Miniprotein binders against q56419. Designs and how they scored, part 15

Target 1, 326 residues: q56419
Amino acid sequence: MEGRTLEEVQEEVFKRHGVLVPKKELEDLAKALEEAGLLLTEKVEARLKEEEEKLKRERPMRLAGLSYPEGEREARAFLEAFRASYPGEGEEARVLLMPHLEPSRVPEVYGAALAALEKTPPPERIYLVGVAHRPLKEKAAALPVPFQTPFGPALPDLPALQALDALLPFELFNTPLAFREEHSLELPLFFLKGRFPEARVLPLLVARRSPELGEALKVVLRDFPGLLVLAVDLSHVGPRFGDTPLTRTLAEEARRRDLGFLERLAEGEPEAALAFLGANPTRIDGVEVVASLLPLLRERKGKVLAHRLDLEAPTLSAVGAGTLVL

## First folded at step 5 (miniprotein)

Design c1
Fold by ESMFold2-Fast, scan of step 5:
Structure c1 (fold): chain B 326 residues (1-326), chain A 105 residues (1-105)
Amino acid sequence: as target 1 above (326 residues)
Amino acid sequence: SPELLELLAELIEYLLEAIAEAAKALKEGDPEKLEEALKELERLAEGLFLLSLLAKGDPEALKKLAELIEALKELIEALKKELEKGDPEVKRLLEEIKRLAEEYK
């Protein structure tokens, strides 16, 4: 049976490489991979196991002294300075979308999130959904341990995490090491813990769209109500992201796509928000999170409080950030 | 670390070569060759996974590597289905992996 798809795949591979790799070169590749595997076994296996064992007890701060102050008093002053950077009033949030990029780059966007949290009654728990920056064994993961902050440890909501795990077709606690260095959770958590020190947390990472996660969360939220936080950045444009150098036109397109995405979410139309992006040409990283959480976002109306496209001049690149309340 | 990032870049080159060999095996209908290519892709995926967990660097670059590894896992699963019964979605996954690999380079 001749497959057109297989023929197209072969042609694409040939076009990319010009020539198919000879058997001899494939043998050399196999040997190099075996040597790399042996190196990993001897040098890093013990280190990997040691790091994983530490994560069974707690998740330590990694960005303290870099992205935020280590001391509680200094951290409090830092947080209040971000709130002061936003001149507007907040809105009560049942769902909050906020960024996870370096806070100092978009202080008014984090300030808008803080304004929303000021208007929000303290939740018993926060469902904090970030974006995995390392591969996960499954589409999503959680780490059921205390996360250290300058305001004290953010304690996991173990009953809610176990309820979620029971409803999923995969093991929720599947990749502890992916949480060792994860700013999409650590940076939003700094602000959330500062405002809601008594709230427990469900730290969740999404690597790929997982509709089963959204369906399970809808059930869990019924029994364990709380604040849902989507910690996502928006457009990523420029050479740092495999794109052309930033131009006025590209920046305007990125802003248009960011705002169009957020505005459709604010209308309670998450499928329309995803459809608006199409192939996601400006690389909004919130797509996989929104696609996973559709049942939690439908028919929830709200407001975009802030948006900024932050220029990274040395690389002629930019990252979009926004605050949305639903 | 610079040493780990250099190794990751080298493994990406090898990934592209392994994908080409898997595509060739599929086109020729050679189940033994396809099985051999799948084992090599699985080995590469494991190596990339472990190194990415230990690597330090720009979070955005690591995120693109993570997307590449996830796409590779989907391709391996699709190739296994093709070997056992057949799944015609291989083209989409190969294009996605090539896109992610190019972005990471």
Scores: ipSAE 0.245, ipTM 0.605, lowest interface PAE 4.2, mean pLDDT 82

Design c2
Fold by ESMFold2-Fast, scan of step 5:
Structure c2 (fold): chain B 326 residues (1-326), chain A 105 residues (1-105)
Amino acid sequence: as target 1 above (326 residues)
Amino acid sequence: SPELLELLLELIEYLAEAIAEAKKALKEGDPEKLEEALKELERLAEGLFLLSLLAKGDPEALKKLAELIEALKEIIEKLKKLLEKGNEEVLKLAKEILELAKKYE
């Protein structure tokens, strides 16, 4: 163990829980964790340093051949098929809310996002804000490297990222490894890069609400104007998410909460959208992103282009997805 | 890693509170199955706490722990609300928490 001795662990458990865990049990647990690669042993530490070094140069595709085609030609046809799944023409977006769940589950929702992007003038840069699915050292993070896509690398907007970092009370580039396996950025980026191949990107993750991020972004957007994209999923209900099995009533509740949230955002009332959800009982993951970006969402009226609750019959679970233009 | 530790400690506090409330409900009905479920929840809470102090590395393991934390937090909140409805519903929820925990063990 590199970070903590077994004696320190034993003492901490005793202080917090009044339980003296026998040293043999802690030794056995430490061995099991080391064998599973959960402890920072020399081998695990070397592997993590190697992966982190790779991420200093580029972020490779992880979902190519799984969620989208690896080849450029096939990827283009895939993207056009998603556009075709939405019968509307979309609207110009200054702010776009789109999902990050598996695209094949909600093709019409991604199609609506593509329709909005077709009506939007090509931005010089995209502020892509996703949700951290791994712990971050700070409330938010970014990775300032090219993100590989089938349409070529999405290049980082280094001047804008540096300006943002300078305005934050924490280091923006604080958790590179959190970006290695992050579908909330990779999946929306596939669609954004396919539509705006020349746009630079600011890939941002939010783990917890950060009003400082929203205030800093408001300043940066003045000097570095671009398209703001909130890549968030809506309700998460059912056993996969620690809930009871999906029922018609629970599905209706999830749809009602998703739409009420989106409709209030469309009215330019993000605080009202957050208040409407209360304790967020259906687990809309967009809450932390919206709460962080309040100054950028207030008084911007728009339109909900699409919404779907994706049903997973085998797990009796569901995830909400929507496209909102502001 | 520091963030995961904070989440795990928060979860342990939630589990301790839920266990205390469930023990209170158990004294009223004293069902054998509820005792078994509570014992397994206590074992899980201690295991997660020890894991949080020792684990500092594998991104896959950290992701699985974060997913477990989110799932257990929601179920614990439901447990607290169902305590006022009676012991049978508490027992049912305790079984659901136990089955979910086994899935991630």
Scores: ipSAE 0.000, ipTM 0.199, lowest interface PAE 13.1, mean pLDDT 76

Design c3
Fold by ESMFold2-Fast, scan of step 5:
Structure c3 (fold): chain B 326 residues (1-326), chain A 81 residues (1-81)
Amino acid sequence: as target 1 above (326 residues)
Amino acid sequence: SPELLELLAELIEYLLEALKEGDPEKLERLAEGLFLLSLLAKGDPEALKKLAELIEALKELLEKGDPEVKRLLEEIKKLLG
């Protein structure tokens, strides 16, 4: 199964039918699909190789016309509407935590991020750290190409990316195809490029905690200063995420864990934020990013500007989103 | 087997319901599910019939002007050839 784990398939069947399909039955299904696909495997590989070659030149928009407007004029109006959704003033950010959830679901949260960007001096570059939704060959990856947006291409900071690659114990540019469909980078980038059109970008994905990434980034940021953006969603609760249907108690627990996590980060205590979550029972995807970036987050005080738990009523599930300035 | 085809069809139908919410992650999962179903349909008339039924289920979303659903259906049509 390309780009999907057996665990994800198991979760969807559980959500739909309330039945946990045994692992062996899913393994047998995956094997049958591979055997049936033998003649099509070469064509699939050829198409993936073609897409990988295209990604060596640029990363095209995938969500234009769906999650944000395709045209520049409409995109600017969209940004201003999101800013207007947040009634507060922003604060200057050295580090910004913002969501990558569908923007229309949490307009006030993205509005808070825009407010912070409004108060922030234009950076020469943005270190944009998202969460990998596809397997990476290493713990983290980057794609050193222009990312298309309605506001023009977000250009890569090649010298800073090369410096980062040189300091890491693994190849940074290791999984280009993981960037073909990656909303944790594309959605925040839309807002960041709209507000800082001159800034270059380091588009980074974290799949698993990588302390070596944080150590290398601390060195690179000293020589190539810029805005650090953590593009992460918070709690994921309910059947959509392999959990029980949303209850008042589960929703309250999700909010408590989201806010407790963000508040500890705001005190400059990222280890305390991680310890507060423990086993991460509400599945905050920011855990792996924060754990990777500890050296950049310690002793930085800031403020939580917005938080919302977004209800997905048809599935009785919810996703937390927040904006934090450090 | 009929049991495996039924399981995959149910998963695909679930993903089609999720598509109405406009979630990029769910849209990607729909694309993968339809691709897997197209692999099962190759050389199987019964699977081809089921795939045709699922394509018809997307008609309402196409009429609402979802460009990704249109792109996905064009890719699937190429694979069915």
Scores: ipSAE 0.000, ipTM 0.197, lowest interface PAE 12.5, mean pLDDT 78

Design c4
Fold by ESMFold2-Fast, scan of step 5:
Structure c4 (fold): chain B 326 residues (1-326), chain A 81 residues (1-81)
Amino acid sequence: as target 1 above (326 residues)
Amino acid sequence: SPELLELLLELIEYLAEALKEGDPEKLERLAEGLFLLSLLAKGDPEALKKLAELIEALKEILEKGSEELIKKAEELLRLAE
């Protein structure tokens, strides 16, 4: 008999407040609380189902007015300011690695991505591969609906998405709710849609290593050529990410690990890039994306255009961001 | 009550994101706990004490949650008053 009885609760209330609450009142309260809990669960389930159904029609903007401007005119000025923050010239991209970190924290890195897009012929479609920040029912997912942007809706490439789905051993369109609040797609898409307003998009999320996704994408890209974009952030260091507080030494180590990873990708050696991370302590959220896309990254040489480690002083933490063209 | 339900739903969704590897049983228990917070806080000094004890228990369970999560829980408590 180790549970809290209503009699013990009655005694404790009397001891603390000098009030004897009738046992019947406590019983009625306990029953009401249990029934209220059941009702909340039903309401939550109903609301989640409603949101899931809405996402089957379109994906609304969530970060407009926060991470980028809502209006098209203001959004174009914002894009130009980011491009201007990078003093270099771009390189043509067949594969682009860019961040999904809050843009205002690393404007020169997004500027480098914009410079690369300026040198890149307009693609008919963009394969936008982000990182799932919510659980997926499968290793990867896609949402085949228009994604709203200040530049108009980014339309899905339905034939290419259906071709991809047909080649996978799992249903590709498996977790609509994971796309509701997904900045790893929304933030890069803002920049991509601003530069390539006519391009259709394949919005893809990777939660866990999926070699079958990379193999299927290699086949689909042959029939449906386009720009491959890996929207990934680099090192995550400090207490915000469950690590020790940032020091000058740890920041320098993070920069070296980020650059070592990117340079190996630039040499067309993605397995070497992954092995380098395994040999050097680091936390990079793009590892599962790179590991899934190996067939698309091998033997493609390119250039690192930018890298920055963004320092968050209040939490003694940092996130690395980079732009790589292949 | 509609405002409280909307705020509770937002907080539950935020908890789900914070607990990517969360056990469904844990999420269910947290959802029930958050609803009980809104009912217990209203109109009674004894209810406020019970709510404080429940908040401390939830903080213990969510020790790895973000500061924003704690802030939203505190906002919910004020709204229940």
Scores: ipSAE 0.000, ipTM 0.197, lowest interface PAE 13.0, mean pLDDT 76

Design c5
Fold by ESMFold2-Fast, scan of step 5:
Structure c5 (fold): chain B 326 residues (1-326), chain A 107 residues (1-107)
Amino acid sequence: as target 1 above (326 residues)
Amino acid sequence: SEEVKRLLEEIKRLAEELAKKGDPELLELLAELIEYLLEAIAEAAKALKEGDPEKLEEALKELERLAEGLFLLSLLAKGDPEALKKLAELIEALKELIEALKKELEK
């Protein structure tokens, strides 16, 4: 027990329980707590090793049977139903921004992404950039293993991932466990694999803005051309996200904020898009991803195909979702 | 001190939220780690008040070790992705505060 004396433990027990405990009993307790701390460390290490070992071969499906069908035929019908939910034609994408929100909540937005993919020539690889929902050891990470889908495994582009790793000032493959349960990659990947079954993937997570990632990706994309996908959600408003309950005014403000952000990106002005949002980046899921990828987004003009602010009535909360082609 | 206390209370709240859909054993480990973290903060505050740099250094090392444990446990946690993301952000804020305190000790 580093940093604590028996007298201090005794004083704390007295304050909490109003009882003075003999030093012998406190010594025995301190010893037991120290051993419990060691056991906690051993259990944590054992569990980490077990879970990391499972990820060395593949990243299994976690949301099959929940967010999308397990079987290939059912998954294909599901994907086509989403496409049908969007009445428009897409546009060719070099960069695609799409959501990672539960697909059933915003089917037209995913349908718009599918429409864009239909107009896009099949890429050899997809740079899939999602948002980390668990902590990373570095600002960004990748996992170089096959990701299972109902359409077969999405294979990693190992040469491109290795090239990216070599150009970064940190180890790219730094937090495998952050990928174990990550919907911001799994949900977009379902749609991307369904449309481009032969494309390899670079599954990337951003936890904090990493301009070095964007700089490195610009170099890698020149030698390993592919489709860049930003898998990000937009406004997060309401009590579920630590804010006040949704009102009509707050919903209208969120829609204006989302559209203003997307429109500035469509004009090839990502710095203006970030400035437009101001000092509340946690309310827009994609801020850290966009800030990391600035070199890839500048001077690329495009079109907003769809936007929806999805209301979660039970929590009086909402999440914005959009499809943007650049 | 008060800032760190508020962060720990928020971390504890989010850890409990994650437990509702996760591994019960992992929740128990998270709760125990948070209790140890609160205790280590109290020791650091006491050492600062008493002007004991050696004891403060010991308490800060313990805080850093426990914060790392919380980081590792959060990687194993299952539950609401939004709660997990917020927990990750708070863990990073806690680590930044611990680092700032260590730098003040060096001066």
Scores: ipSAE 0.505, ipTM 0.744, lowest interface PAE 2.0, mean pLDDT 83

Design c6
Fold by ESMFold2-Fast, scan of step 5:
Structure c6 (fold): chain B 326 residues (1-326), chain A 82 residues (1-82)
Amino acid sequence: as target 1 above (326 residues)
Amino acid sequence: SEEVKRLLEEIKKLAEKGDPELLELLAELIEYLLEALKEGDPEKLERLAEGLFLLSLLAKGDPEALKKLAELIEALKELLEK
């Protein structure tokens, strides 16, 4: 009983239920709760240490059978169905912005990303930059282990990761547990591994803007060239995200914010893209990623291939998703 | 697993002493505790801690329920130590 005296507990019980609980029973209860709490804390710490040790060897699939098929044949058919959902041709990508939203909600957007990957020469490595949905000890982190997929393990590019770590003012491999359940990496990786089975991966998470990461990545990319992928979602609007219920006007505003942001990125003007959103940070989860990667996005022109605002009628909420090639 | 089953049955017996709303809340709590104990997952262990706190609130005002809750917590501690 943290911060409570036994006398206060006894008095509260008496006031609410008209019963005077013997002090010994309250003492026994308080002692048992304290000891159970300590054991739970010790067991949680021991289990987290075990999970962290497992993550030194590999990162298992968490969303197989939920967001994508577990079997390789079924996964291939699933991927091809997404490609078929986009009626256009792709463009070659040096930088690809794609979503990490549940794929079934925005199939055309993932299809556009697949179309771009079809036009892109197979890279030796992919710099996959997602958004941290759990706290990181530093502004950014990476996990240097194989990531399991239905297409086999996506192997880490250890030399490139070590080069990146050496150039950063913080330890890159700082929060392994943040990667145990991270859909902003797992969902894009499914599509990337399906298209580029031989490419090695640098799985990177950004929690807060890190200009140091962008500067270091610019240096590393020169020695270890590869495909840069920003796995980010766009507008988050409605009650699910602390806003008022979605209206036609708010949905139109969200679409305009998303497209204005993407179009400015496509012109090679990432600072203008950030400024266009008005207030920073914004309800676009990619803001911190874009702000971290400015040196890699400036003066790089490209094309918006797809955009969708996924409407969730029961909650009167919406999430934007887009595919941008630079 | 057998010890877990016994613990859950004792929790149900405690609930049968009284309020119909207590039975509903306890059924919900049992679900969280069962999942936490099955997998040893850190998130599920946190739910176990939350469940124990909620159970302590539900037992307020009944000296027999508080005594039985203390016994159940001691049994759970033994399970967590194995």
Scores: ipSAE 0.007, ipTM 0.291, lowest interface PAE 9.7, mean pLDDT 78

Design c7
Fold by ESMFold2-Fast, scan of step 5:
Structure c7 (fold): chain B 326 residues (1-326), chain A 105 residues (1-105)
Amino acid sequence: as target 1 above (326 residues)
Amino acid sequence: SPELLELLAELIEYLLEAIAEAAKALKEGDPEKLEEALKELERLAEGLFLLSLLAKGDPEALKELARLIEALKELIEALKKELEKGDPEVKRLLEEIKRLAEEYK
């Protein structure tokens, strides 16, 4: 067993079972466990329980000093620079779709979101719906603790979260560890907290379409009105995502796919938006979120404020990002 | 570490072996062995789930792994329900689980 590489591990599995496990996933898991000095033993279980206990108190910043500044003054200047990157005026949002891609890659798109927030009356709470990048025990989850930001902690709206939990056929607080490192919540939250420092938050992750989540949220929003934020990226194309290398044609296809999706959402036709993607090749990570929130998106007309396809030349890959107000 | 890579390979190999055992039990019409194989699949999927929660690295790669784990768990549950009904869909669902494992090459 000593001297085995990930490639040798893949080869052995393939040789015995005819299946080739993705090297990228195996490498990331191996690196994570080796870096931590952990083995698949009682130590791993103890570590999991320790991390879960920490998350009962607060969710610490993970991307401070990397994706945004740690200090409040620097963070404020950073946020204002993003607003300045968007030359247009915003529009009031009752529902905001914004990205969770690295902000420095699409500053105008985040700037458009900030412009919309400037036109929006300060909400008492924000329903922040992101995409799970780790598996959840259920279709969706939430973490009812303060989320740290450079602008202070974003406090959970406990009454609204409890109301939501009561209406769901599954336990809402089911996978705390999935929130330990989750940029689809942390990156949008940085901008939202900077603009609405007094708003409480409902941090929600969707792993798979949950129509029951959308139905429950519709009820909860009646008694606990607030801003609904869908933190989703659009097209994912290229080898980084296990697909065809980017070409000029594929980039144009991705832009048309993204805009066609957003345009149909802006017309208050989320089922048509999903059907449009079904007729076109797609890897839009917001699909499961939109499919879960249909009752909240129907018949709401709005406007696409910005769209960018961010090109990652070294990997011949791209990710779409957009800002939509409804 | 070599031990860690061995554990990952072993977990995946046990997962594929459990899928094969479930297929064999289904072909032979042995519901007791099929139930045993499905329980083992559930145990292995849970192990992979827990390991993925500790992982650092590219979020997109972890997201793909998460989708595989979720799909596997969903198909295992669907297969259990169809077994209880005696539905002829059982073989199709088992083949779908195998296809997912093959597809993540």
Scores: ipSAE 0.234, ipTM 0.607, lowest interface PAE 4.1, mean pLDDT 81

Design c8
Fold by ESMFold2-Fast, scan of step 5:
Structure c8 (fold): chain B 326 residues (1-326), chain A 81 residues (1-81)
Amino acid sequence: as target 1 above (326 residues)
Amino acid sequence: SPELLELLAELIEYLLEALKEGDPEKLERLAEGLFLLSLLAKGDPEALKYLARLIEALKELLEKGDPEVKRLLEEIKKLLG
């Protein structure tokens, strides 16, 4: 509810270390941390309430000027450069799996996704399913507001979102603040909006396995047909993720693990893909998404268009990314 | 002290978990832990060395992340001198 008082912090330091820290120094540090938004104080709480109210109207860009260009002209050139980074042709997608990793790290993988979108007829709506990087009150959530992009706002499909909400055993619109800073939706949406500027979106986050979501989505997709997009990254290996430093052997294992997972999905065997990961343990953030969407993935055959294990030499770590069409 | 080293190790572990998950409760504990370690570092040269390493690791993890966290790291480095 409330953060610790300065007196409580002073007292705890004294108990543990026998040192009485001057109150002025505690005040100066608390002010710096409060201004950065890391201490839970009345000012931070007021700011969070203000942000939540803003999210009832629209979801602003957070990564513009960082992960993609803010201006429309520059954003279009950026998109074209990513497409050009992939030398292959795409395939039509009814379901698209693409990454949400920083695009500059895996340009060919995003290029493959763009190639698939070029072969795909413009959908009336996109079911964009990302991974919650912040806690949700329920297993899944959606935010029914326009999402800003350099190509204009991606408008919510309100009838389809309301139909989905009605079929779920929980409130779908349950955690607006979780969408304030969510790259698993924002980064794929940049590419999707650039390719399909007229498509409406259902921005969905999965925090934990929700079979109810998959069953409800199967019903909603019959009445409101559209493109299903799973925005997920693959293997996370190395010290950055709590593992041992990356070696040639561990990198090869991660590549085989990623490809084994994707190939089983491409065979229309999502349960086999999940079992394969269970036998070859790794941190793949897409597990809960795939597990939730089983009814939409079974018996759909497709193709892996691209895969890359992005190596981060300074930390001896890596993240896998891939593009799969079903 | 050995107790301070264990506290620093525990904070680093909490830091890595909080950054992965974006958990508000863990981020609050992380902020409180960094605050306490900054106070201890002012009086202990060994604590300053470990806090500097922690800040460097956090910067590396969050270079492309949240601007608010980047600002906090700069403020803490400023306090260290």
Scores: ipSAE 0.000, ipTM 0.225, lowest interface PAE 13.1, mean pLDDT 77

Design k1
Fold by ESMFold2-Fast, scan of step 5:
Structure k1 (fold): chain B 326 residues (1-326), chain A 85 residues (1-85)
Amino acid sequence: as target 1 above (326 residues)
Amino acid sequence: SPELLELLKELIEYLKEAIAEAKKALKEGDPEKLEEALKELERLAEGLFLLSLLAKGDPEALKELAREIEKLEEEIEKLKKELEK
């Protein structure tokens, strides 16, 4: 068909109408908004419906061949290499905090998570809580379909998901398309499925603080016990994240903030962990997840197994990653 | 695609300016014109939300985009409630 690409249409609309809007030019705004609405054509709507329908059946791999191998044998070898990168022993986890950053950048941290999983009895289900990188219609969401992995599909725990949905003041299955490309679930799931191939999963995304989610999960976990996994990255520092270029001082501050946060969580004091971060909690994407899950984290003592600040030299930026067992 | 992400960022900035102007117009007391403008702002915000679901690129940039769209939708809702009062 002879259609223009979505990018071409969007770029043209912006070039023609994007300006600062003074009070007397609200009519120009109305016209620009109407023409911008042309981006949501029948073709775009059909494409969105098609993608959404696919997600009602399964969630395909998006990062296979990029962040991890497609083949099961190669994927197994890849996973074992991460375990080998961590020299320590794990500890049994009832709650596991692990990163969702590109694994090859922090192999020791993922290795520590694998060590903890080795010491953990196989759970019937995993509550996998990641961070939304696309907007959600509500503060949190879930997708109740099989998630494909090189180790086979991670099956959803439908009874537990339905129990959770029933307890929430909003529709839990509210934004399927937000799960189409979501590395905060896909990357941890690769490791979790490799270690616990029989476990069912509750794939959950948090966009903003949802205390209702934490309260509901506390009830659901009582009836449907399982492993709680918080898939979160820590400090985000540098120009890539709207900050000044990374310096030795800023890197040391980031490490201190990350470790102080994790250590307070390890003492079973999540409110103290949140307070420790001070006035700018958005620097750590785990803040919204921890704030949502307070009832599940209080009075659980544990241990920080690993921490790494991944340095991205070209952008003078860094992202923190850690493994915490509770 | 990088072009889609950059376009969405710029449309978000444009929408922020438009919301600021709508907030000023509310203080001037022309509710009928403001009602029409808010309806169009809501339509654009919904379009940005849907298009952001198709966007590809740096995960942190996508997360920031998501946060900004949510803030815009919240501000539009506040303005709508102020008009109803």
Scores: ipSAE 0.013, ipTM 0.537, lowest interface PAE 6.6, mean pLDDT 82

